# Ledger of designs, part 35: VH-VL binders against Thymidylate kinase (dtmk-1)

Target 1, 218 residues: Thymidylate kinase (dtmk-1), of Caenorhabditis elegans (q22018)
Amino acid sequence: MATDQKRGLLIVFEGLDRSGKSTQAKRLVESINKKSTESGDASSSPSAVLQAFPDRSSSIGKLIDQYLRKEIDMDEHALHLLFSADRFSKNQMIRDNIAKGIDVICDRYCYSGVAYSLAKGLPEQWVRSSDVGLPKPDAVLFFDVSPEVAAQRGGFGEERLETATIQQKVAAVMPTLRDDAYWKTVNADGDLDSVEKNVFRIYENLDREKPFESLEKI
Key: E = the ipSAE of ESMFold2; O = the ipSAE of OpenDDE; V2 = 0.75 times the mean of E and O plus 0.25 times the DockQ between their complexes.

## First folded at step 15 (VH-VL; framework fv_benmelstobart)

Design y2 (from w6 with heavy chain N58Y; at its last look DockQ between E and O 0.92; V2 from the best seeds 0.86)
Fold by OpenDDE, look of step 15:
Structure y2 (fold): chain C 218 residues (1-218), chain A 120 residues (1-120), chain B 107 residues (1-107)
Amino acid sequence: as target 1 above (218 residues)
Amino acid sequence: QITLKESGPTLVKPTQTLTLTCTVSGFSLSSYGVNWIRQPPGKALEWLGVIYSGGSTYYNAAFMSRLTITKDNSKNQVVLTMNNMDPVDTATYYCARKGYYGWGDYFDYWGQGTLVTVSS
Amino acid sequence: DIQMTQSPSSLSASVGDRVTITCKASQDIYDYVAWYQQKPGKAPKLLIYDASNLETGVPDRFSGSGYGTDFTFTISSLQPEDIATYFCQQHNSYPWTFGQGTKLEIK
């Protein structure tokens, strides 16, 4: 890292389906990049990239996508490992961007993977071990949405994991994964603009001078 | 019901070490950070430090050299250790839970506090 | 450290009055301010967080506003049980810091 350049930030959006996290992640990236272009000084203003997990455009992500669309069946262990592999496939990209001072915004990360697998009853120690070594987020923005609000949002039920039962189980597991040192819970019941402002404030308060670390545990 | 309760000595001699224990119920220490805050008699509140759910700690720089916070999740206990106590450290000491939403630490549940007097 | 300057230090008002307390931060802290009520001999009680979010179970006569450096806490209609010292607190940056407090009395 050049002595005078601040590193990029790794920000992870987590939450249940229909929490609005994907929309807000995109908005954050757009906002960051817009500011960067307006400043005219690419060296002084950070840029950002969006990474969704799973990456459904990748070879691994395509297999996952087939499963999610109920086109194929898969052993739950295999599925868990594929999700982990999908994340690890982006490991170098994330690290490289961070080193260049580019912010990496993730739509879902290892916490969703772990939460879903645990909700399905897979062994805890095994599930929590597979993602060790991934980049540690500077912040996890957990979108907490009420069931009532989530139910009003369209598109639920099309994918294999979009069931009330699964979502409830995942919701129960997710808090067990929280480290409130870097987890920031966002009230996702608000309007889009209000939530966006909240997300951006959190983003602006993150410390770029802290060492970039890897996950030692989940 | 969420509760926090401070326990420990109420009298400490100068230069001695203060050890306070915060026992919590109604929530898990694996899910919530616990802060220590003190209040001298008739004065404002002063934040001392925090131990988060993952075990990481942050201290007020003014106390960092003599303050340690630890926890045992299985016992639902957070322990504050403060060395080299001085009469100026006389205060009511509180443990308080970190708020759930948003950025930073605000405190949604408090213990009743314990008055610690430092005197010869 | 971020300084929180609270005003006034003390005030007296009548039941039913509108009461306003202000807190000024030494730097921009967005809306990251909490307000507490502390009754004599008791621990502080959280009333407001993020400048304007009412804590669960708190009466709606309590409210907060502000953004940046200037924040306001309001009791719309003062009740006898509201006799207490009120504190603002910034939760923007370490170390967390409090205002000096406002002692509220009823005439």
Scores: ipSAE 0.846, ipTM 0.923, lowest interface PAE 0.6, mean pLDDT 94
Fold by ESMFold2, look of step 15:
Structure y2 (fold): chain C 218 residues (1-218), chain A 120 residues (1-120), chain B 107 residues (1-107)
Amino acid sequence: as target 1 above (218 residues)
Amino acid sequence: QITLKESGPTLVKPTQTLTLTCTVSGFSLSSYGVNWIRQPPGKALEWLGVIYSGGSTYYNAAFMSRLTITKDNSKNQVVLTMNNMDPVDTATYYCARKGYYGWGDYFDYWGQGTLVTVSS
Amino acid sequence: DIQMTQSPSSLSASVGDRVTITCKASQDIYDYVAWYQQKPGKAPKLLIYDASNLETGVPDRFSGSGYGTDFTFTISSLQPEDIATYFCQQHNSYPWTFGQGTKLEIK
């Protein structure tokens, strides 16, 4: 029958390595769950879950993890499709949580997958097509960090996708994926707490009455 | 650098359709949304609508029955079409780029504007 | 629709004066307010977004503050080139709405 419960939100965190996005995704989930338990008002403060991509604990994600840690080699087209398959393996889980009023906070999504494959020189039309049909985010929070601030944050380049050359190419292609109807750029140069406040304010203002949709293009 | 420029007719008769073109340079329409705003003589600005970088549109409810915004990314053009013009629609019409950071639409770069007079 | 009520409607001040203009929103809009400068016959220029964030290239004598419904725009030391109309705009909810403006003149 008809439900009085507001649906959950699908919120995607994107950004370059060393942008602080993973920390902020975790903090947002923690803040939502903290306020939910404090209020006891299910109509105003639903719970949230964190979903990182790749899911390095899944069967698909374990193969991706081995590649990223330089333990195996793989054709770059096959790798691209494995990243996409990893996301689709969570398709129903995401939709079920949204229907139950649970927010899903993703640490990376198809925009990372597309940007990295384009940075490697894979064909653009082919790369953009594989994630069509995934759930459409209610918002993409893109963490924009200046080169100066990024240089001060840690990163050893131990994994395959962490070199300065790849990061520069990803930074150049990511703007081509932006749809500012639902991408919200977050200035990540600020201190951790001020960025967190801005993120939570964006979260609070998102519209749960809007229909939940699937991606038709990327 | 970053510029927007409105072009089109400056005189329109009542009931006719207004078509204005916003030509942009220094940024990509595939990355930034463009809004249309008007300013009646001596009055406050009125927001008309937006076309976002992905192509979706949103219109002010006061105008939505008469308003269409389209674009051609390869030509760097955004087109406003407004049907059934009336003398109260006399205003300077601006196109403006959606700001990069944060929530909602604020307008970081504006065109010079074009005055459209609706008169018999 | 969110109404933005701006005051005063006009203001005259001397070079070097501190100038304050206010906007009141008809509902809570967090800090989602922008401020613009519009010189006669010209397009508006963005000065501030998110109530207090200064746009790149805008002199630091311009500032803004506020949260919720009450917002303030300040010029710390008025300069001759600041003759303009100033207005606020909320960017919290559709439709985006503007204050009626404050015409600033130098004595």
Scores: ipSAE 0.832, ipTM 0.916, lowest interface PAE 0.6, mean pLDDT 91
ESMFold2 (binder alone), look of step 15: mean pLDDT 94; pTM 0.952

Design y3 (from w6 with heavy chain S28T L29F; at its last look DockQ between E and O 0.64; V2 from the best seeds 0.80)
Fold by OpenDDE, look of step 15:
Structure y3 (fold): chain C 218 residues (1-218), chain A 120 residues (1-120), chain B 107 residues (1-107)
Amino acid sequence: as target 1 above (218 residues)
Amino acid sequence: QITLKESGPTLVKPTQTLTLTCTVSGFTFSSYGVNWIRQPPGKALEWLGVIYSGGSTNYNAAFMSRLTITKDNSKNQVVLTMNNMDPVDTATYYCARKGYYGWGDYFDYWGQGTLVTVSS
Amino acid sequence: DIQMTQSPSSLSASVGDRVTITCKASQDIYDYVAWYQQKPGKAPKLLIYDASNLETGVPDRFSGSGYGTDFTFTISSLQPEDIATYFCQQHNSYPWTFGQGTKLEIK
């Protein structure tokens, strides 16, 4: 690493379905890259890449996608491990980008994986262990949306995990995974622009001089 | 009902160590950071430090050399230890819960506070 | 450290009056300001966070605004129970810092 170059940031978007996290993650990436282009100096303004989990375009992600679309059945343990494998498959990419000063924005990460598996009743110690060693986020932006607002948003119910029961269970589990040292809860009931501004303020306040670490526990 | 309560000695001699305990109830202790804040009589509030839900700590640099914050999740307790107390450290000491939303620490629930007097 | 300069240090107003308190930050802190009410002999109570978000259970006569360095706390109609010292606090950067307070009295 050139002595004067700041590292990239790992920012993770988490939240229930219809929380708006995916939209906001994309907007953040676009905003970062737009600023970078306008500055004309890649060294002074960071760029960003978006990574969704699961990566449904990958071999592993395709299997996961088949499950989610109810095309195949799968043992819940196997599914959990596939999600973990999907994340680990991007481990080097994330680390490389961070080392180059490129921000990595993740739409979902290990916390969703853990939360869903726990909600399904898988053993806690086992579930929390599979993702150990992944890059530790500089920030987890948890999108907290009220059920009323979420219900107004379309596209719910098509996938296997898009049920009220599952979502409620996941919602109950998520707080148990929270480390409020780096978890930032975003009120997701607001309008898109307001939420975007909030997300960007959080982004701008993140410290790039802190050591980049791996997850030791979840 | 969310409650925080400070306990410990109310009188400390100069150069001695202050130990205060914050006992919490009414919320998931392991999901919230707890801050320590003090207020000298008739003066403004001063943030001392925090222990977050995951166990990491951050201290005000002015006190870092003599301040330690620990927690016991099984007891729902946070402990503040401050060494080498001086009369200037006389203040009401508060523990306060970290707010849920947004960036940084604001404090949504407070203990009643405990007045600690440092005198010979 | 970020300094929060609060004004005025004290004020007296009548019931029903509009009361305004200001806080100025030594640097840009976006909207990361909280406001507290402290009654005599009691712990501070959170009223506002993120400059303008009203804490749950707080009356709507309390409000806040501001962005950057200049922030305002307002009581739209002063009530007798509002007698207290009010503090601003920045939650942008470590260490968290407070204003010096505004003592509010009723005429």
Scores: ipSAE 0.887, ipTM 0.937, lowest interface PAE 0.5, mean pLDDT 95
Fold by ESMFold2, look of step 15:
Structure y3 (fold): chain C 218 residues (1-218), chain A 120 residues (1-120), chain B 107 residues (1-107)
Amino acid sequence: as target 1 above (218 residues)
Amino acid sequence: QITLKESGPTLVKPTQTLTLTCTVSGFTFSSYGVNWIRQPPGKALEWLGVIYSGGSTNYNAAFMSRLTITKDNSKNQVVLTMNNMDPVDTATYYCARKGYYGWGDYFDYWGQGTLVTVSS
Amino acid sequence: DIQMTQSPSSLSASVGDRVTITCKASQDIYDYVAWYQQKPGKAPKLLIYDASNLETGVPDRFSGSGYGTDFTFTISSLQPEDIATYFCQQHNSYPWTFGQGTKLEIK
């Protein structure tokens, strides 16, 4: 009886914040929880939770926040490991929620961490190895434009190269992280309601019968 | 320019193994799944299988016992191996790139196709 | 396996005509339908995915609609270069399956 419930889903949102990614993650969580209430669930537990990375409220996240606010400096290897540790600090929480049938919606995940560190010039094999063992997403929703369009645009306004340098490098590395068996690219050109509808259809069609796995490579 | 091209033998005898190679260019090959689809003369297209950018595969159950799809990112190549060929397997074989947006596999770029004839 | 049934099997129309082709899925597939154009001796060309999303570079005289099981593909004003076989493909569930096609000819 108690084992009749289906497991939760781990769904990761990646992409630029100005693409509406974070808004859509919040809307998905709200939609899932609204649907469960309308179906007559009297549970005091939510059916979905939102987890943003980094979690700036944790001990690890406070160090990351200090660095991002330019209050401290640190070696880029140390920073990379702090981002990874921040994600692993939520490892058991994620697995526990999935086992209880609660969906976990992540606003960023290891793919952001890897892309940022590669953009800073850190060694690729080292960077890609630190997050191995985290829970594997059932889907990564990537908010982006077509790679063909991006590839044909060439360079950007070079007068502002310094402010866009990391973004350009991150865009160049992100295709190498994609696994289109479970990455779903979302066209963010539509209005928020249209994008929300598409995101929810992807969510509804995800397979809860597949085993929940751990990442063996990034 | 995005290009996929199938290469391999055009004649195969019954019971032999077919090996086809799809060579790709003009896009980030390590980011896209590649599917194999065939079209028997005068008949509908049949999906055979896929290898995704991360290396996982999925095969049509009707062909699964005799299909293997592999890839080599360094060569920009996907290889289809199909055992125990039969005259009913005579078809034009295509490789096709998985579309970038949305759910599931639809095929945004196709190779020109290669006709494989299976006969004695 | 999801069966995709197209109608009609063949169709003859004049330049400038509105052309409509339908495709019915054997089960609910949301809007996960693609439409292709295949000219004789050529590979298929993607026109539409997700029932209504026009692929880049495809003229806007092509359109699609539908949700669930019933899908429609329309050419608003037939052009001479549109002579081809058209077919639908569901991309909801493995195995990906195709309609048998609609052969379009000009009168």
Scores: ipSAE 0.822, ipTM 0.908, lowest interface PAE 0.6, mean pLDDT 88
ESMFold2 (binder alone), look of step 15: mean pLDDT 92; pTM 0.944

Design y4 (from w6 with light chain S93E; at its last look DockQ between E and O 0.89; V2 from the best seeds 0.84)
Fold by ESMFold2, look of step 15:
Structure y4 (fold): chain C 218 residues (1-218), chain A 120 residues (1-120), chain B 107 residues (1-107)
Amino acid sequence: as target 1 above (218 residues)
Amino acid sequence: QITLKESGPTLVKPTQTLTLTCTVSGFSLSSYGVNWIRQPPGKALEWLGVIYSGGSTNYNAAFMSRLTITKDNSKNQVVLTMNNMDPVDTATYYCARKGYYGWGDYFDYWGQGTLVTVSS
Amino acid sequence: DIQMTQSPSSLSASVGDRVTITCKASQDIYDYVAWYQQKPGKAPKLLIYDASNLETGVPDRFSGSGYGTDFTFTISSLQPEDIATYFCQQHNEYPWTFGQGTKLEIK
């Protein structure tokens, strides 16, 4: 007979470029799926999936990618809405996976979208409103890295939003989006293995019995 | 320079409502949750509840029927309201800031506390 | 609710002694334990969170360890200013609960 059904978790990884966030998101997905395989799971269905935003492989995401690589220009309001549309294009996929018991690990989410647009000086109420209605994360793991450790990891990339100036403005804005009811700050200064263990303990302790909700505000 | 300070009445009669205000400085209520904890004389600390930076609350089930926590971010104030006070509620009441890192609520900064005596 | 049981309830030691206090949780709480120092008439002060992480500015003579249900707090070399009551607190799940405390006195 079947065991009691439990929903998947929506877990969002946020942080500045070179915070180790993307590496840790990948490691978490791999760890979840490795443990499922070691338990004798013969299913071809994964227990967790990774979703990066923007999804640069989608129609919307390819346009965003062209902007980020400096191949095209566009109005900053249009860009903000494209990022939001990219997230909403995955809305049903996220909800379907959660209902099936599959965890969804997002590398960036609406908090990045809001933070970058606020850093550019776009109107706050307008910026925050477009992502209302997205699935609410069970947790946001915010990777906090000191300037000293970030500097040791090298400089920023060469894409349009990767300048030191924009990253500094985003760092100043991001704390204003924090809700410590479900944001968990991860000290990212440690070595990758220590951070990975901390992330996995947080993951293990998340409550799957809590109702799955939609964002009402950001 | 992070501080929290509890203020309000020190003497309350049975059945009356207690209102305590926690005034904070050196950090923003939009970034940090604030918990209320009390310590009856000679007894262990008891967690009462929390209001998180986003405004959601959670209350200890033992008190939740008579407990309300609210805040005003612009005034740097968190307010505890506790109805139907009883002499067993005599305690020192603290507000405390939720710690920044990791899982769950531990309390990195505390107010000095205010003793509330419930007697006729 | 998770019960936190401290041992001993009181303790006398000399300056320079190693002091050990334990907490037992009524169920598995990973390493989600905090330790506090409370001096008479004052608020608790956070020393340790996540069983072993020292809070900023806490002297390194204070340490903690443990995982699961059994947790230990240690002062490696007792100083006169360490006279206080020490509490553990679990931060694994609501409601957050505290141990009864250990009153530490200096001989």
Scores: ipSAE 0.830, ipTM 0.913, lowest interface PAE 0.6, mean pLDDT 91
Fold by OpenDDE, look of step 15:
Structure y4 (fold): chain C 218 residues (1-218), chain A 120 residues (1-120), chain B 107 residues (1-107)
Amino acid sequence: as target 1 above (218 residues)
Amino acid sequence: QITLKESGPTLVKPTQTLTLTCTVSGFSLSSYGVNWIRQPPGKALEWLGVIYSGGSTNYNAAFMSRLTITKDNSKNQVVLTMNNMDPVDTATYYCARKGYYGWGDYFDYWGQGTLVTVSS
Amino acid sequence: DIQMTQSPSSLSASVGDRVTITCKASQDIYDYVAWYQQKPGKAPKLLIYDASNLETGVPDRFSGSGYGTDFTFTISSLQPEDIATYFCQQHNEYPWTFGQGTKLEIK
């Protein structure tokens, strides 16, 4: 009797730099895993894994990291493809975890990649095509932070893409990538605990019975 | 300025099909979902369905068999088609934009509504 | 479907009064409740979403609270322009459902 094992969820955190998305993604994973451990029944409570993009520990991610740290220069097309390759390198891992009922939480995904490339002026059709076939998220949590709040958060300006001009252009592009059937905008101006609670509520409401799909378009 | 405006026939005969068009401005249909909601005279609001920015739709099960929602992003138009109209379907019909924040659909901008009367 | 039971159906109050309207959900819907104001012959206007978040441009005399099944909408000091019917709506799960409405009049 095929135990109707519910599949895992793919949840993607997107947002501008300093929106707090990375912190909240980590907190969500911790909360999910804590709950699973407390229940004592691995079958009744999901576990979660965190995947950041780019994966700066991988061969591809290291090359991307060198670019971001201004150690090397790279053609913008090549960079875009490397970001896509980095995501596709995790394609099987994501699918396997989902099939096992493990939630995959992503810090950034294809939407950031597309948004940044479009902001840089790369051809739209080409940019939007490279990530087609990746797993489709069950939810995109878009962290919307006001510029005033973001500016108060330290560490801005160290990486190549952390400029006001680039961030403004990316902010303008992001709404054009939105599918509000599964995009959930989170007000990120609030305190960490309030935002965390909101994220968790969204997580709890996601439907695990829907078919797992691939991205047909970006 | 964000606006929605319903247009179409205000009188429909029983068993006929209602077609309403929602024309939007101030925002893109590629970025926001649009819902249809109706309100019978002196009664509560009833949600009919939605078409999201990506083109997917969801309908109230009570109307699914006779309701279709489509859109043309380039024309900034959303179209509601409802078959087999009955006098009980007499109501003010609204199109409304999906709210920006959070979970689920709440409605932050509304059209003025159009009264549709179903009568022989 | 989730039922939203709104109370009272109608109420009359004086200018400056504190007004409270309640909405009870048939199941736990977290804080996913919106409140609307509808004036006669006009479309509903969003006042509150997520039970307590005030929509941009809405006066701060309007507020909401609640979590789970019991929700409250409050006008701290009733103004003449607040004469309207008010509706709650759950945005937790399909289909989206509304309360029956509360008709508010001024004495």
Scores: ipSAE 0.808, ipTM 0.915, lowest interface PAE 0.6, mean pLDDT 94
ESMFold2 (binder alone), look of step 15: mean pLDDT 94; pTM 0.950

Design y5 (from w6 with heavy chain S56T; at its last look DockQ between E and O 0.91; V2 from the best seeds 0.86)
Fold by OpenDDE, look of step 15:
Structure y5 (fold): chain C 218 residues (1-218), chain A 120 residues (1-120), chain B 107 residues (1-107)
Amino acid sequence: as target 1 above (218 residues)
Amino acid sequence: QITLKESGPTLVKPTQTLTLTCTVSGFSLSSYGVNWIRQPPGKALEWLGVIYSGGTTNYNAAFMSRLTITKDNSKNQVVLTMNNMDPVDTATYYCARKGYYGWGDYFDYWGQGTLVTVSS
Amino acid sequence: DIQMTQSPSSLSASVGDRVTITCKASQDIYDYVAWYQQKPGKAPKLLIYDASNLETGVPDRFSGSGYGTDFTFTISSLQPEDIATYFCQQHNSYPWTFGQGTKLEIK
């Protein structure tokens, strides 16, 4: 009996550093779960889980974290593959949650990985191939922030990839990865509450009846 | 500068197929979707369909059976094909770029439009 | 399909006047409404998206508001160059649909 249960959604937050994507991803998860708890009916209201990439608590993510904190050096190809491996390590988890009707909210995904590697000058065909087969997002929320606003937001420059040069190159590459069938650009210059409302509206409009697919290309 | 330009026949006979080409400049089709919209003389605008940057298409159900949209990114061209044309299909046809921000398709840049008359 | 009922169909006003056009959606579409200006013989020009966001380069005398089903487009001080037909459009759900238009003339 085809359980009339609607599948979960895969929603990915992408954007440059300090775009506010992490904060908004967390807020979305909290909002979804709050509503679920209030409804008292787990079957009628979805729940959500947050997954950040890289997962800095995992074995693979710890290696990536050491690189990002400038504690170790690494070949750029190896780093790219580690990021991909980190994502694939969560492949089954994502699929299982979606099948159970649980929304998976990702702070960064394959697009960041590809964008950064391309920005560093790695071969395009190779870089775009490593993440093929991952779950395809129902929506990519791309947080577009102006450089002026981003600069006002503290904490920039502590990690290896938090340089103006790298960020500019990534910003130039990211639009080339865009599929505007499911990419939604969010103006991230606004205040937290306004952006949150916008994110939630987008979330509410997503179609849960569409087939869940894998990425065939990036 | 961002531009879109429609080209094709301006006169079509009933039951024949219309083929229009939209040539774009100032942006890449790999980054932006392109919509087709028509406007009968003195009437409201009607959305026909879209081809998104990744190649996915969506059509107005009213035209789905006779409408096809394709593109060639390398040529910066989007092509609309509409079968079984009728005098009621007489309209100015526009191609328009999908807006950058937010949900859904609004249209931030338009071609000048081309008037297509369906007549015997 | 979502119907966008635009009002009025035609409007005549004087230079400097405040002009208001309304659109009503057949269902809740949040703030996903765009407004266009179309001058005779020309393609539509985007003025507003997401009900209230002014497109880059558009004069600030143009504004929009609304949420849910009722939306308003306003020209704070009508200028001679504003003579055109104005259209609302919902960008909430397929198929995208337009209002019937409002023809604006100057007295």
Scores: ipSAE 0.865, ipTM 0.928, lowest interface PAE 0.5, mean pLDDT 95
Fold by ESMFold2, look of step 15:
Structure y5 (fold): chain C 218 residues (1-218), chain A 120 residues (1-120), chain B 107 residues (1-107)
Amino acid sequence: as target 1 above (218 residues)
Amino acid sequence: QITLKESGPTLVKPTQTLTLTCTVSGFSLSSYGVNWIRQPPGKALEWLGVIYSGGTTNYNAAFMSRLTITKDNSKNQVVLTMNNMDPVDTATYYCARKGYYGWGDYFDYWGQGTLVTVSS
Amino acid sequence: DIQMTQSPSSLSASVGDRVTITCKASQDIYDYVAWYQQKPGKAPKLLIYDASNLETGVPDRFSGSGYGTDFTFTISSLQPEDIATYFCQQHNSYPWTFGQGTKLEIK
């Protein structure tokens, strides 16, 4: 355990379906880990890990997955809290990785949870409160894509939350969650490789010297 | 239409405190940060500080000891307070909106600016 | 602090000329440079961010290029309304810093 190591970064990828964010999250993790092996770091531990939310493999995540696949129904307040619980179930793992100098790249986070619950009409103050105390991202990369470009990327709402109507409501809510102290908007209309280069430049420029904090509001 | 407008005194005596108000329209302070920048006559622009949409501030270290930036989202106002004014602080003061895309702060919309003269 | 050294300090050109202004950063700033136009008695206007991205509504006779420390701003065919002071600004790291400006005149 080296005393001079810098902490890892918590980087959150947010955006609507078909924004390319999941692809870009995977590419960023791959790029970070590739760069570390090119620098001669022979460590078998990765320099970055990918964490998708919800984690559909956990007990909580399996319930969320069943809801999303339309296999079960549940009260929308209960669902909101299950999404929040799923994120908190990774709280310690995230903090441990950051302390070890491992970057954590999240594909979705509390901002998705809040946006979808607000889009469903749940009470705003209640919805915004449940994730307070989660690790604060060093950056939120919000993938902004035009509706026209998103439509041409194929696929359509197979899961409960993937309909055009829900996506429109989420798009209207997301600007209200933005804090441009640490949200970075990525123009996702460009080709995948250009977007990837922009994402990596943002990543390289993030400040590891800042204290790692917890969210006090959303 | 997006607008920013600076208002406040145009003449301040040395040692006094300057208070400037930036009133915004056409965008929400809950979504965009606002920066303060000044331009001394005939000289380069100087960044003073920012208040981001979530309320976090950051100040240029050269001015940090005497700067405060606050806001009231419901009034669409951002307020700059600068203590202990000196004749060297004579400048046109601007507020400007943080750009939407990418890294760091560049300024996509600016107010007209207000000239503040510091003299006895 | 990152210094932005701009040249020339002033420049005189004819309508239709190609105008080039340069800006040098004291350290690597990737492509995080913005360019502004400031007409006499007016607020600055953003033309370019990220070295080469034109802001919405900016005429395409304006362009920018560069990466690292050396940046170029170009007006491909000078128009009478382009009389202004132009300056660069780095948006890589705090504090955000500006070049001294280039006063452009039409001869």
Scores: ipSAE 0.818, ipTM 0.907, lowest interface PAE 0.6, mean pLDDT 91
ESMFold2 (binder alone), look of step 15: mean pLDDT 94; pTM 0.950

